# VH-VL binders against Large ribosomal subunit protein eL28 (rpl28), part 30

Target 1, 132 residues: Large ribosomal subunit protein eL28 (rpl28), of Dictyostelium discoideum (Social amoeba) (q9gs21)
Amino acid sequence: MSQDLVWSIIKKNNAFLKSSHGLTLSAEPGNLRNKNSLKYSGLARRTTIDVAAVNGKVVVSSKIVKKAAFPAQSKKTTTFSTVNTRKTARFVKTLATQYAPELRAAALGRLHRVQSALRSAKKAAARKAKKN
Short names: E, the ipSAE of ESMFold2; O, the ipSAE of OpenDDE; V2, 0.75 times the mean of E and O plus 0.25 times the DockQ between their complexes.

## First folded at step 14 (VH-VL; framework fv_ecleralimab)

Design T50 (from T19 with heavy chain T59Y; at its last look DockQ between E and O 0.05; V2 from the best seeds 0.00; counts 0 for: pae E 15.6 > 2, placed apart)
Fold by OpenDDE, look of step 14:
Parts: sequence; structure tokens; C-alpha cells
Structure T50 (fold): chain C 132 residues (1-132), chain A 120 residues (1-120), chain B 107 residues (1-107)
Amino acid sequence: as target 1 above (132 residues)
Amino acid sequence: EVQLVESGGGLVKPGGSLRLSCAASGFTFSNAWMHWVRQAPGKGLEWVGHIKSKTDGGYTDYAAPVKGRFTISRDDSKNTLYLQMNSLKTEDTAVYYCARDDWGFAMDYWGQGTLVTVSS
Amino acid sequence: SYELTQPLSVSVALGQTARITCSGDNIGKYSVHWYQQKPGQAPVLVIYDDSKRPSGIPERFSGSNSGNTATLTISRAQAGDEADYYCQVWDYSYDYVFGGGTKLTVL
């Protein structure tokens, strides 16, 4: 099934849609900008990139369909610490360039936000620990 | 000065096992991604596998020909990388190099290598 | 699997410029790295990220990557440049891939 056909079916009706101030947003996995569009749809796209914070780590996941005739979906997950931000960024950039150039900016943006959030969380935890 | 020194190579029969070691010095080993690369006699370089730093989860990945037979591990307290090779085959005969990855998926420093010969 | 193709051998006259190619499908999308290996020695990184030189590598070594071909260029070839040269990339799906290697002979 083509990604266009899938999108036509789910764009108005899926479990991840959220309405906010007249805008329709999406909280689906693989949606790098939380926008309800085919470009950022983690459900409809054949190739997706996701960047998330899990247990204090940066987790990059991807779904890659190599051949339409053999829809062997390859899902791969890579985990990074916040120690080497350069390497993580390079990884995400390289991944996007190889398989989803159109998502490169969005992926790097998400990475930056995730890393920032993790740093903030770490600082907050350290502050709490000092008070106890 | 960055140094990598492999050891543990030798002669082994098909189906046998061997464990290689790589002693690292001159850099913060615990932060480095490490690779094993092999080279059969008179042949080219072949990637064997890698291990990430502990901070990055310590995950491993392997080339298809060695998956299920080889295991990469590390002891950061000893600055040592390991390659456990089981169910060895004649085609596994090669010089095995350990290499550091600090250049974004490039190997910037290599050891001198250790020869593994699998023969009946 | 992703494959990198190199010529088996390249010859260059002393003081001239050698060019070693590495071909791969859309290799321009990858960061290409180059290694020099002299007989009986371990490989040495000479170019990384298509065109960057590690410290200690002479300026005579340069690299480029576009389309389907990456090129290692060695200007003012010296006798000491005689070696095997390998290109290498990382692919998210196929992991680390080396070319078959090129023997450079300095005449």
C-alpha cells in the first residue's frame, strides 16, 4: 500500500490526533514536528526517523522500506548519551541524508530539543539531590 | 600517544574458539567506540564489528559472516577490548585489528594486529 | 549489501599526481574515509569526511566526493606513498563498508 493511500485513510481519523487552538496536531511516534501532514506522518510514511528521550538517553529510531515489492520493514534503534552531542548530531544528519533528506532539518531540530530537555532534567535532579 | 595492542592470536582448529584482546592507552578508553577489523592474507579490509561506549549504552553490532559466533566486549577498568570467537571457520583466518572510532564512523587509530589461523 | 568499488591498481610517476577512485551507488550521500596501508603495517587514516586530513597527514593528500565517485588525490607522489589504499563508508543499514583496496605503485 502506498503512503499516499494510507495517508488518505488516516489523516482525519487516527488515535494520535489532537486539537489545539484550531490546529490539528499529531502525537504519533515518528512525527518529528507533531504536525498532521504526510511529510511528518510516522504512520503513513515508508521511511521515518524518530528522536526521543528514554531513561535519560537519546534514542534514534527509524523505519526504512528498501523495496516496494519487498516491504520488509527494517526498524533500527540507536541510543546515545548526552555526553557526545557532536557524534549524535552527526549520526542523525547522516541517517537523514542517506534515507530521508527531507526530514534532516526536522530530525536535527528534534534532537536539539530532546538534548536540551535532558540537560534540564539532569540539572533539576541534581538540585533536588542537594536539597535532601 | 594513542596506542592499541592486540594479542591472543594463534593457530586453532575449525570449530574451535579463541579470544583476542586489545590493550588501549593514551586516551579515555571508556568514552571511545571500538571496532574489530580483519584482513585475510593477501586480501582487503573487512569490518567485523563494533562496541559503543558504556555511556552510549555499550551496544554491539556485527558483520553478517560473524553474527552469532563472535562477541565483542570491553572492560573499561582495564582499558581492554575483547573479541570472543567461537565456531571458527577456515575463512576466519586473518590478521585482526582493533581500531578506535572518534572521527564519526572512521577508525582514526589502529593496532598492529594479531594473526588468527584456522586450519585443520 | 552496499558495495564500494576501487581499481585494483594505479601507477604514478615520481613527483606526479595519483588519483584513486572509489565508486558506490550515491556515494555522495556518504562520508567517505580513506586509509593507507603499507606492507606489513596497520592501516592509517589519511582522509576522513571526504576531504579532511588528520593531524600529521601531508597536504599532498586530498579527497573529494560527489555523485557516485569519491577520489583520493595524492600530489607530488613520493616513493613512500607506495601502499594499498582503502575507501570506507558507514551505512545505517549495512554498517561499515570497505572498498576492495587499490595498490598504488610509484614509478
Scores: ipSAE 0.457, ipTM 0.843, lowest interface PAE 1.3, mean pLDDT 91
Fold by ESMFold2, look of step 14:
Structure T50 (fold): chain C 132 residues (1-132), chain A 120 residues (1-120), chain B 107 residues (1-107)
Amino acid sequence: as target 1 above (132 residues)
Amino acid sequence: EVQLVESGGGLVKPGGSLRLSCAASGFTFSNAWMHWVRQAPGKGLEWVGHIKSKTDGGYTDYAAPVKGRFTISRDDSKNTLYLQMNSLKTEDTAVYYCARDDWGFAMDYWGQGTLVTVSS
Amino acid sequence: SYELTQPLSVSVALGQTARITCSGDNIGKYSVHWYQQKPGQAPVLVIYDDSKRPSGIPERFSGSNSGNTATLTISRAQAGDEADYYCQVWDYSYDYVFGGGTKLTVL
């Protein structure tokens, strides 16, 4: 079964994956709900960690805000295949432990939910391919 | 018209078990996430747990006080949500509501509740 | 887990505006939902996603959520608005958290 078939199902269900994992009813986490983080300045932003499914893969995204008066800020993105489940969990745990320990449980919970949703999408794609 | 009807409440001794049912109608039950929420007499609302839609894998999550003692299940062919309560404590005395979560995070329809009393 | 704090009670004169607060650290980053519970009845969703009304909820119910405080506002309070009101969020750890509830008394 090709990645194109898996991607077509995941692409159709992207809103489903993000909404069905117990995330907020609003669209992307952070863009609409980080009003306080954006209101004051770039220095009001907090270190964030997000985990999402993109193109059938697990994508871990973070913004790291340094302590200094003019911190360098960047969106750092790491992509994992679904086979590397233990590596992905260790990466998220280590990243959160070092930079945002208050988010560690939430980030690992999101990872588990995203991985579960990707497995479900693969099962649905396999059933659809066999039926056709 | 959405309807949720709980049943199975009653008096049970500590350490006992009880099974609650919630009969659903007026919506596609298999697409909905379902919750149990309880309210001790004179107290506030307390989330007990939920079960995701069958479409979303049917996974459950529970509040800490009930983990390992309570089990949520669903039967989509009967449009029925269940709460199996084991090892009941007096602190579990409450009205138990089932609720629909069709918006992903808000409970938009509630049943009228069923009273569970745990006492000697 | 995430904590929501509500005043235990709020009083409002008939016809006046009632405001019920729900406080939480950075609650403005959450979608806040509000439930009304009249004595002996099941809760009813009155506001979802901070400020949206379900079908059948009067326009005099409104909501806001910013900073550390979400507020349910009931304009032109009626005797029938006397009830307990609960705020609720979904926590990032996949928990559903209710506030402690506020008894609204219409004088």
Scores: ipSAE 0.000, ipTM 0.524, lowest interface PAE 15.6, mean pLDDT 76
ESMFold2 (binder alone), look of step 14: mean pLDDT 93; pTM 0.951

Design T51 (from T19 with heavy chain A99T R100T; at its last look DockQ between E and O 0.03; V2 from the best seeds 0.00; counts 0 for: pae E 5.4 > 2, placed apart)
Fold by ESMFold2, look of step 14:
Structure T51 (fold): chain C 132 residues (1-132), chain A 120 residues (1-120), chain B 107 residues (1-107)
Amino acid sequence: as target 1 above (132 residues)
Amino acid sequence: EVQLVESGGGLVKPGGSLRLSCAASGFTFSNAWMHWVRQAPGKGLEWVGHIKSKTDGGTTDYAAPVKGRFTISRDDSKNTLYLQMNSLKTEDTAVYYCTTDDWGFAMDYWGQGTLVTVSS
Amino acid sequence: SYELTQPLSVSVALGQTARITCSGDNIGKYSVHWYQQKPGQAPVLVIYDDSKRPSGIPERFSGSNSGNTATLTISRAQAGDEADYYCQVWDYSYDYVFGGGTKLTVL
């Protein structure tokens, strides 16, 4: 039970989470499948890729091993508009292939979930605006 | 060990209704996207629809032939996926599979399916 | 909607290498998944994300994806490999799409 307790505390104190209209899309940076496992824990891996919704846009973040000696300088963040779905998918596939091929499937799956959540949030916001 | 067990299939007349269930075990069901995929006799696989996890909004999407007639729901407290099928047509005759999607959009675990026959 | 095309059937001699193709416009930009379905059985995921094997899938199953074609390769074909094989993608602008299926016969 102690692993679930640690995870619960991390989620509640996690400054990485962003909410848009009450939607929470990420619990831990670099945990692409939101699974409590060593394979997908961003805290346990040296090379990480994260995909999240931030301020209504898709944000792809990475920590590359070759720059891990300078953590604040080794992180790279790229922001995509929600209309550029193919461009975003190509970018994530290429990035993961180059730097973390073992994470590629999970990163693309995470992107799928984030893009779908953003579409659902836009539909909900549009529906609410028409009622008001 | 992941297990998915469908139930509720059977013979039903056109215009009728049927509810399928899929009992899940061996994984964190509440974090998974769940899908229904069907296969008409002698035909290929056809996606029916999915329901997202609650953390991803809990919303559903459907293939065009079933939209408005079929409803996917889930009960995370019972680890159970449902497919409510209304206004059934003979072309809905198929084996219906439930499947998981815990690697993004790959369907990595499948049930054995339940047969739905729609005939007059 | 996005379309995937597979040959209807492929034959391979026992012990030889089978190649099953899946064609789609710019399919190399997407992740391709492959499912095996034996008669009377549920589909089983055999390759995901172009070339990766799930646990329990033998090394003789491999995959590739570039340009307009993804390929499932089965080396040292066994009688037990006789099955229907489906490719599948999800394009972020479309629903889940399956190919029409390929029947593999081991002679």
Scores: ipSAE 0.135, ipTM 0.678, lowest interface PAE 5.4, mean pLDDT 78
Fold by OpenDDE, look of step 14:
Structure T51 (fold): chain C 132 residues (1-132), chain A 120 residues (1-120), chain B 107 residues (1-107)
Amino acid sequence: as target 1 above (132 residues)
Amino acid sequence: EVQLVESGGGLVKPGGSLRLSCAASGFTFSNAWMHWVRQAPGKGLEWVGHIKSKTDGGTTDYAAPVKGRFTISRDDSKNTLYLQMNSLKTEDTAVYYCTTDDWGFAMDYWGQGTLVTVSS
Amino acid sequence: SYELTQPLSVSVALGQTARITCSGDNIGKYSVHWYQQKPGQAPVLVIYDDSKRPSGIPERFSGSNSGNTATLTISRAQAGDEADYYCQVWDYSYDYVFGGGTKLTVL
């Protein structure tokens, strides 16, 4: 099934749609900008990149479909600490460049937001620990 | 100065096992991604596998020819990288290098290598 | 699998410029790294990220990458430059890939 066909079916009706101030947003995994569009759809796209915070670490996930004839969707997950930010950025940039150049900016943007959030959380935890 | 010193190479029969070690110094080993690369006599370089830092999850990946037979591990307290090789084949005969990957998916530093010979 | 192709050998006269190519499908999408290996020695990184030189590597060594071909250029070749040279990339799906190597002879 083509990604266009899938999108035509799910664009108005899926479990991840959220309405806010007249805009339709999506909270689906793999949606780097939370926009309800084919470009950012984690459900409809054959190739996806996702960047998330999990247990205080950065997790990069990708789904890559090599050939239409091989249904086996390979999902790969890579984990990074917040210590090596350069390597993480390089990884995401390289991945996007190789398999989804159109998502490069969005992926890097998400990475920065995730890293910032993790740093903030760490600082907050440290402050709390000092008060106790 | 970064130093990597491989050891444990030698002669082994097909089907046998061998464990290589790599002693690291001159850098923060615990933060480094480490790799094994091998070179058969008179042949080119071949990636064997890698192990990430503990902070990056400590996961391992292997080349297809060694997957299921080789295991990479590390002891950060000893600044040592290991390669456990099981079910060795004649085609595994090579000089084995330990390397670091700190700067972006390149092998920044190399040891002098240790020779593994698999022969009947 | 992703494959990198290098010529088996390249010859250069002393003081001239040597060019070693590394070909791969859309290699321009990758960061290419180059290693020098002298006889009986371990490889040494001489170029990383297509064109960057590590500390201690002479300016005579340069690199480029575009389209389907990456090139290592060695200007003002010296006798000490005689070695095997390997290109290498990292692919998200196929991990670390080396070229077959090129023997550079300085005449």
Scores: ipSAE 0.792, ipTM 0.912, lowest interface PAE 0.6, mean pLDDT 92
ESMFold2 (binder alone), look of step 14: mean pLDDT 92; pTM 0.946

Design T52 (from T19 with light chain S31T; at its last look DockQ between E and O 0.48; V2 from the best seeds 0.00; counts 0 for: pae E 4.0 > 2)
Fold by ESMFold2, look of step 14:
Structure T52 (fold): chain C 132 residues (1-132), chain A 120 residues (1-120), chain B 107 residues (1-107)
Amino acid sequence: as target 1 above (132 residues)
Amino acid sequence: EVQLVESGGGLVKPGGSLRLSCAASGFTFSNAWMHWVRQAPGKGLEWVGHIKSKTDGGTTDYAAPVKGRFTISRDDSKNTLYLQMNSLKTEDTAVYYCARDDWGFAMDYWGQGTLVTVSS
Amino acid sequence: SYELTQPLSVSVALGQTARITCSGDNIGKYTVHWYQQKPGQAPVLVIYDDSKRPSGIPERFSGSNSGNTATLTISRAQAGDEADYYCQVWDYSYDYVFGGGTKLTVL
């Protein structure tokens, strides 16, 4: 099945997947309440985790703010196929647990929704192919 | 039964190159992420690098000491993992193991290892 | 990179309980795996995900991880448990780190 067809079905059937960048999660409360953090508070230094469907695969991207590292040095993007659901979940859980535990439940919930949408799109594409 | 068999080890001079192979059987190789781990004589285990499955992008990550000198690749049609080692140093002398990572970001099956000796 | 510290050696009397520690800053936030290596052999995974056993590993092997210490516990130690033991973690950037290894001697 064509990757473009799968993506077309996903976009039509799941409004929350129409976003150009998916869900971006941020972890800022600890830094913003610290007096020393006020000089560098803001979106550019916030830990973010994004989970999205791109070209029929799961893409996890993050911007990690560490005490010793610049945010740009911590930017990572990782792609997983839909058959590696356990590995994908362990990756997202580990990332959130280590660097943004307040985002863990939200990131895993987003992952579940993305994976469900991809499964539904594959079923719909297979059904259309069978009718032809 | 999962089997991993390394080959291609030997004696090489500093600055030289060597290519290791790891023949895999007993599992769906194309779904697995694969690792190279080395152990200098009398020393502990040291991670060298890994390669993702092709379906997960086929990309690699390396430990700092080997980055830029070593290249991991795979041939899923032959169920074979490779390690190309260039610009070898005496510090690269070790037994090199290949290992499988099917799901846990851990090495659940290991080969017997192949010895690489880098000396003048 | 992240460092894991293990004692160089641990001794245990036959039939007693051995405990091998793996220390790291906030290691409780990591998922810890343990490997056994007998002389001249490849390592074998004995504990994964802090406390889970792969198929074929005796229930005598157990693990825990909290705070700054992960522990491999081998109850009712047998002569065949004499080996080197390594802890290992990974993180989101695929850094795979091994401890230095612990030689377990069964007396």
Scores: ipSAE 0.283, ipTM 0.720, lowest interface PAE 4.0, mean pLDDT 81
Fold by OpenDDE, look of step 14:
Structure T52 (fold): chain C 132 residues (1-132), chain A 120 residues (1-120), chain B 107 residues (1-107)
Amino acid sequence: as target 1 above (132 residues)
Amino acid sequence: EVQLVESGGGLVKPGGSLRLSCAASGFTFSNAWMHWVRQAPGKGLEWVGHIKSKTDGGTTDYAAPVKGRFTISRDDSKNTLYLQMNSLKTEDTAVYYCARDDWGFAMDYWGQGTLVTVSS
Amino acid sequence: SYELTQPLSVSVALGQTARITCSGDNIGKYTVHWYQQKPGQAPVLVIYDDSKRPSGIPERFSGSNSGNTATLTISRAQAGDEADYYCQVWDYSYDYVFGGGTKLTVL
């Protein structure tokens, strides 16, 4: 099934849609900008990149479909600490460039936001620990 | 100064096992991704596998020819990288190098290598 | 599998410029690294990230990557530059890939 066909079916009806101030947003995994569009759809796209914070670490997930004829979807997950920020950025950049150039900016943007959030959380936790 | 020193190479029969070690010094080993690369006599460089830092999940990946037979591990308390080689084949004969990856998927420092010869 | 192709050998006269190529499908989408290996020695990183030099590597060494070809350029070749040179990339699907190596002879 083509990604266009899948999108036509799910664009108005899926479990991850959220309405806010007249805008339709999506909270689906793999949606780097939380926009309800084919470009950012983690459900409809054959190739997806996701960056998330999990247990204080950066997790990069990708789904890559090599050939239409071979439905073997390979999902790969890579984990990074907040210490190796340069390597993480290089990884995401390289991955996007190789398999989803159109998602490069969005992926890097998400990475920066995730890293920032993790740093903030760590600082907050440290402050709480000092007060106790 | 960054130093990597391989050891454990030698002669082994086909089907045998061997464990290589790489002693690291001069940098924070626990933060480094580490690689094994081999070179058959008179041939080019071939990637064997890598292990990520513990903070990055400590996961391993292997080249197809060694997958299922070789295992990479590390002891950060000893600053040592290991390569367990099982079910060795004649085509596994090579100098085995350990290398550090601090430059984003490049090997910036290499050991002197240790020779592994698989022969009947 | 992703493959990198290098010429088997390149010759350069002393003081001249040597160019070693590394070809791969859409190699311009990758980041290419170069290693020098002298006889009986371990490889040494001489170029990383297509064109960057590690500390201690002479400015005579430069790199470029575009289209389907990456190039290591060695200007003002010296006798000590005689070595095998390997290009290398990382592919998300194929992991780390080395070229076949090029023997550089300084005449």
Scores: ipSAE 0.698, ipTM 0.895, lowest interface PAE 0.8, mean pLDDT 92
ESMFold2 (binder alone), look of step 14: mean pLDDT 93; pTM 0.949

Design T53 (from T19 with heavy chain D61E; at its last look DockQ between E and O 0.51; V2 from the best seeds 0.00; counts 0 for: pae E 5.2 > 2)
Fold by OpenDDE, look of step 14:
Structure T53 (fold): chain C 132 residues (1-132), chain A 120 residues (1-120), chain B 107 residues (1-107)
Amino acid sequence: as target 1 above (132 residues)
Amino acid sequence: EVQLVESGGGLVKPGGSLRLSCAASGFTFSNAWMHWVRQAPGKGLEWVGHIKSKTDGGTTEYAAPVKGRFTISRDDSKNTLYLQMNSLKTEDTAVYYCARDDWGFAMDYWGQGTLVTVSS
Amino acid sequence: SYELTQPLSVSVALGQTARITCSGDNIGKYSVHWYQQKPGQAPVLVIYDDSKRPSGIPERFSGSNSGNTATLTISRAQAGDEADYYCQVWDYSYDYVFGGGTKLTVL
């Protein structure tokens, strides 16, 4: 099934849609900008990149479909600490460049937001620990 | 000064096992991704596998020819990288190098290598 | 599998410029690294990320990458530059890939 066909079916009806101030947003995994569009759809796209914070670490996940004829979807997950920010950025950049150039900016943007959030959380936790 | 020293190479029969070690010094080993690369006599460089830092999940990846037979591990308390080689084949004969990956998917420092010979 | 192709050998006269190519499908999408290996020695990183030099590597060494070909350029070749040179990339799907190596002879 083509990604266009899948999108036509799910664009108005899926479990991850959220309405806010007249805008339709999506909280689906793999949606780097939380926009309800084919470009950012983690459900409809054959190739997806996702960046998330999990247990204080950066997790990059990807789904890559090589050939339409071989439905074997390979999902790969890579984990990074917040210490190796350069390596993480290089990884995401390289991945996007190789398999989803159109998602490069969005992926890097998400990475920066995730890293910032993790740093903030760490600082907050450290402050709480000092007060106790 | 960054130093990597491989050891454990030698002669082994087909089907046998061997464990290589790589002693690291001169840098924070626990933060480094580490690789094994081999070179058959008179041939080119071939990637064997890598292990990430513990902070990056400590995961391993292997080249297809060694997958299921070789295992990479590390002891950060000893600054040592290991390569467990099982079910060795004649085609596994090579100089085995350990290398550091600090530049992001490039090996910036290499050991001098240790020779593994698999022969009947 | 992703493959990198290098010429088996390249010759250069002393003081001249040597160029070693590394070809791969859309190699321009990758970061290419280059290693020098002298006889009986371990490889040494001489170029990383297409064109960057590690500390201690002479300015005579330069690199470029575009389209389907990456090139290592060695200007003002010296006798000590005689070695095997390997290109290398990382592919998300195929992991770390080396070229077959090029023997550089300085005449």
Scores: ipSAE 0.757, ipTM 0.907, lowest interface PAE 0.7, mean pLDDT 93
Fold by ESMFold2, look of step 14:
Structure T53 (fold): chain C 132 residues (1-132), chain A 120 residues (1-120), chain B 107 residues (1-107)
Amino acid sequence: as target 1 above (132 residues)
Amino acid sequence: EVQLVESGGGLVKPGGSLRLSCAASGFTFSNAWMHWVRQAPGKGLEWVGHIKSKTDGGTTEYAAPVKGRFTISRDDSKNTLYLQMNSLKTEDTAVYYCARDDWGFAMDYWGQGTLVTVSS
Amino acid sequence: SYELTQPLSVSVALGQTARITCSGDNIGKYSVHWYQQKPGQAPVLVIYDDSKRPSGIPERFSGSNSGNTATLTISRAQAGDEADYYCQVWDYSYDYVFGGGTKLTVL
């Protein structure tokens, strides 16, 4: 049975779940990609949080404006497997609470949608595998 | 049933090296983030670093005093966590604990510790 | 670097209530965890997420966290509660931070 099918389903949903500048949603499902969000370097002084599915995993990306290093920023990416759903949720909640509380609800909502999409993709792939 | 057992501690001269091991059992080690925490004699707890599960990227983070000198690794086939300590200094003298990271970023299970003494 | 401050020692009479504080700038935005360590032993998690008890920890242990102070409360103190107690948080930027520890003496 082909893991390529599972990956294809998850890869397709990755483009839909991609977040852009400041958690504003601009990407559409499928192969529609919003590269403008990835080229936003001129807005360096705002904390951002992005949650996306990449290769069947949850990827949390951030740009953080540190208090002690104002106006400096740091960029960080953390990957979670789907078995760590509780730790992923705690990670996103904690990051947002500490550094961008105004983004917390939106970031957790995006995480829920990403996790739901990954769960649905895995169930669909499993159902196809049983029929094969 | 969760057990963590450290080994490999001992006496080392400054500038020397040691490798610590932590044997894990009673949980799915491959899904866990793991920590090293140390405690100098008569002092408090100090975080040394952690390693994420390989499925969560397998990356490491270190406290500033040990960055560049210590390396955390894991072998999921042996359920074993490692700490390679190089360029040891007298201030590295401590009991070294391994600990499991829970889903809430607490350390819910700890080993018994192994003593590392760095002395001329 | 995020810092947590604990008193060096706290004394409590047998059967009375002990309170151990952990102070930090806006610590109320963190989830605070507490560890008990007896001499020659490994630390044991006694409170997580500010106020929750792991299985096997007596209900006499409780916790709170708001503003700039988290508190571990041990009611009906027993001789077996004599230990060092550490608070700890996880910070996204500075990772795992422990307080300096508090020695609880049960008189």
Scores: ipSAE 0.564, ipTM 0.832, lowest interface PAE 1.7, mean pLDDT 84
ESMFold2 (binder alone), look of step 14: mean pLDDT 93; pTM 0.953
ESMFold2, look of step 15: ipSAE 0.167; ipTM 0.696
ESMFold2 (binder alone), look of step 15: mean pLDDT 93; pTM 0.954
OpenDDE, look of step 15: ipSAE 0.752; ipTM 0.906

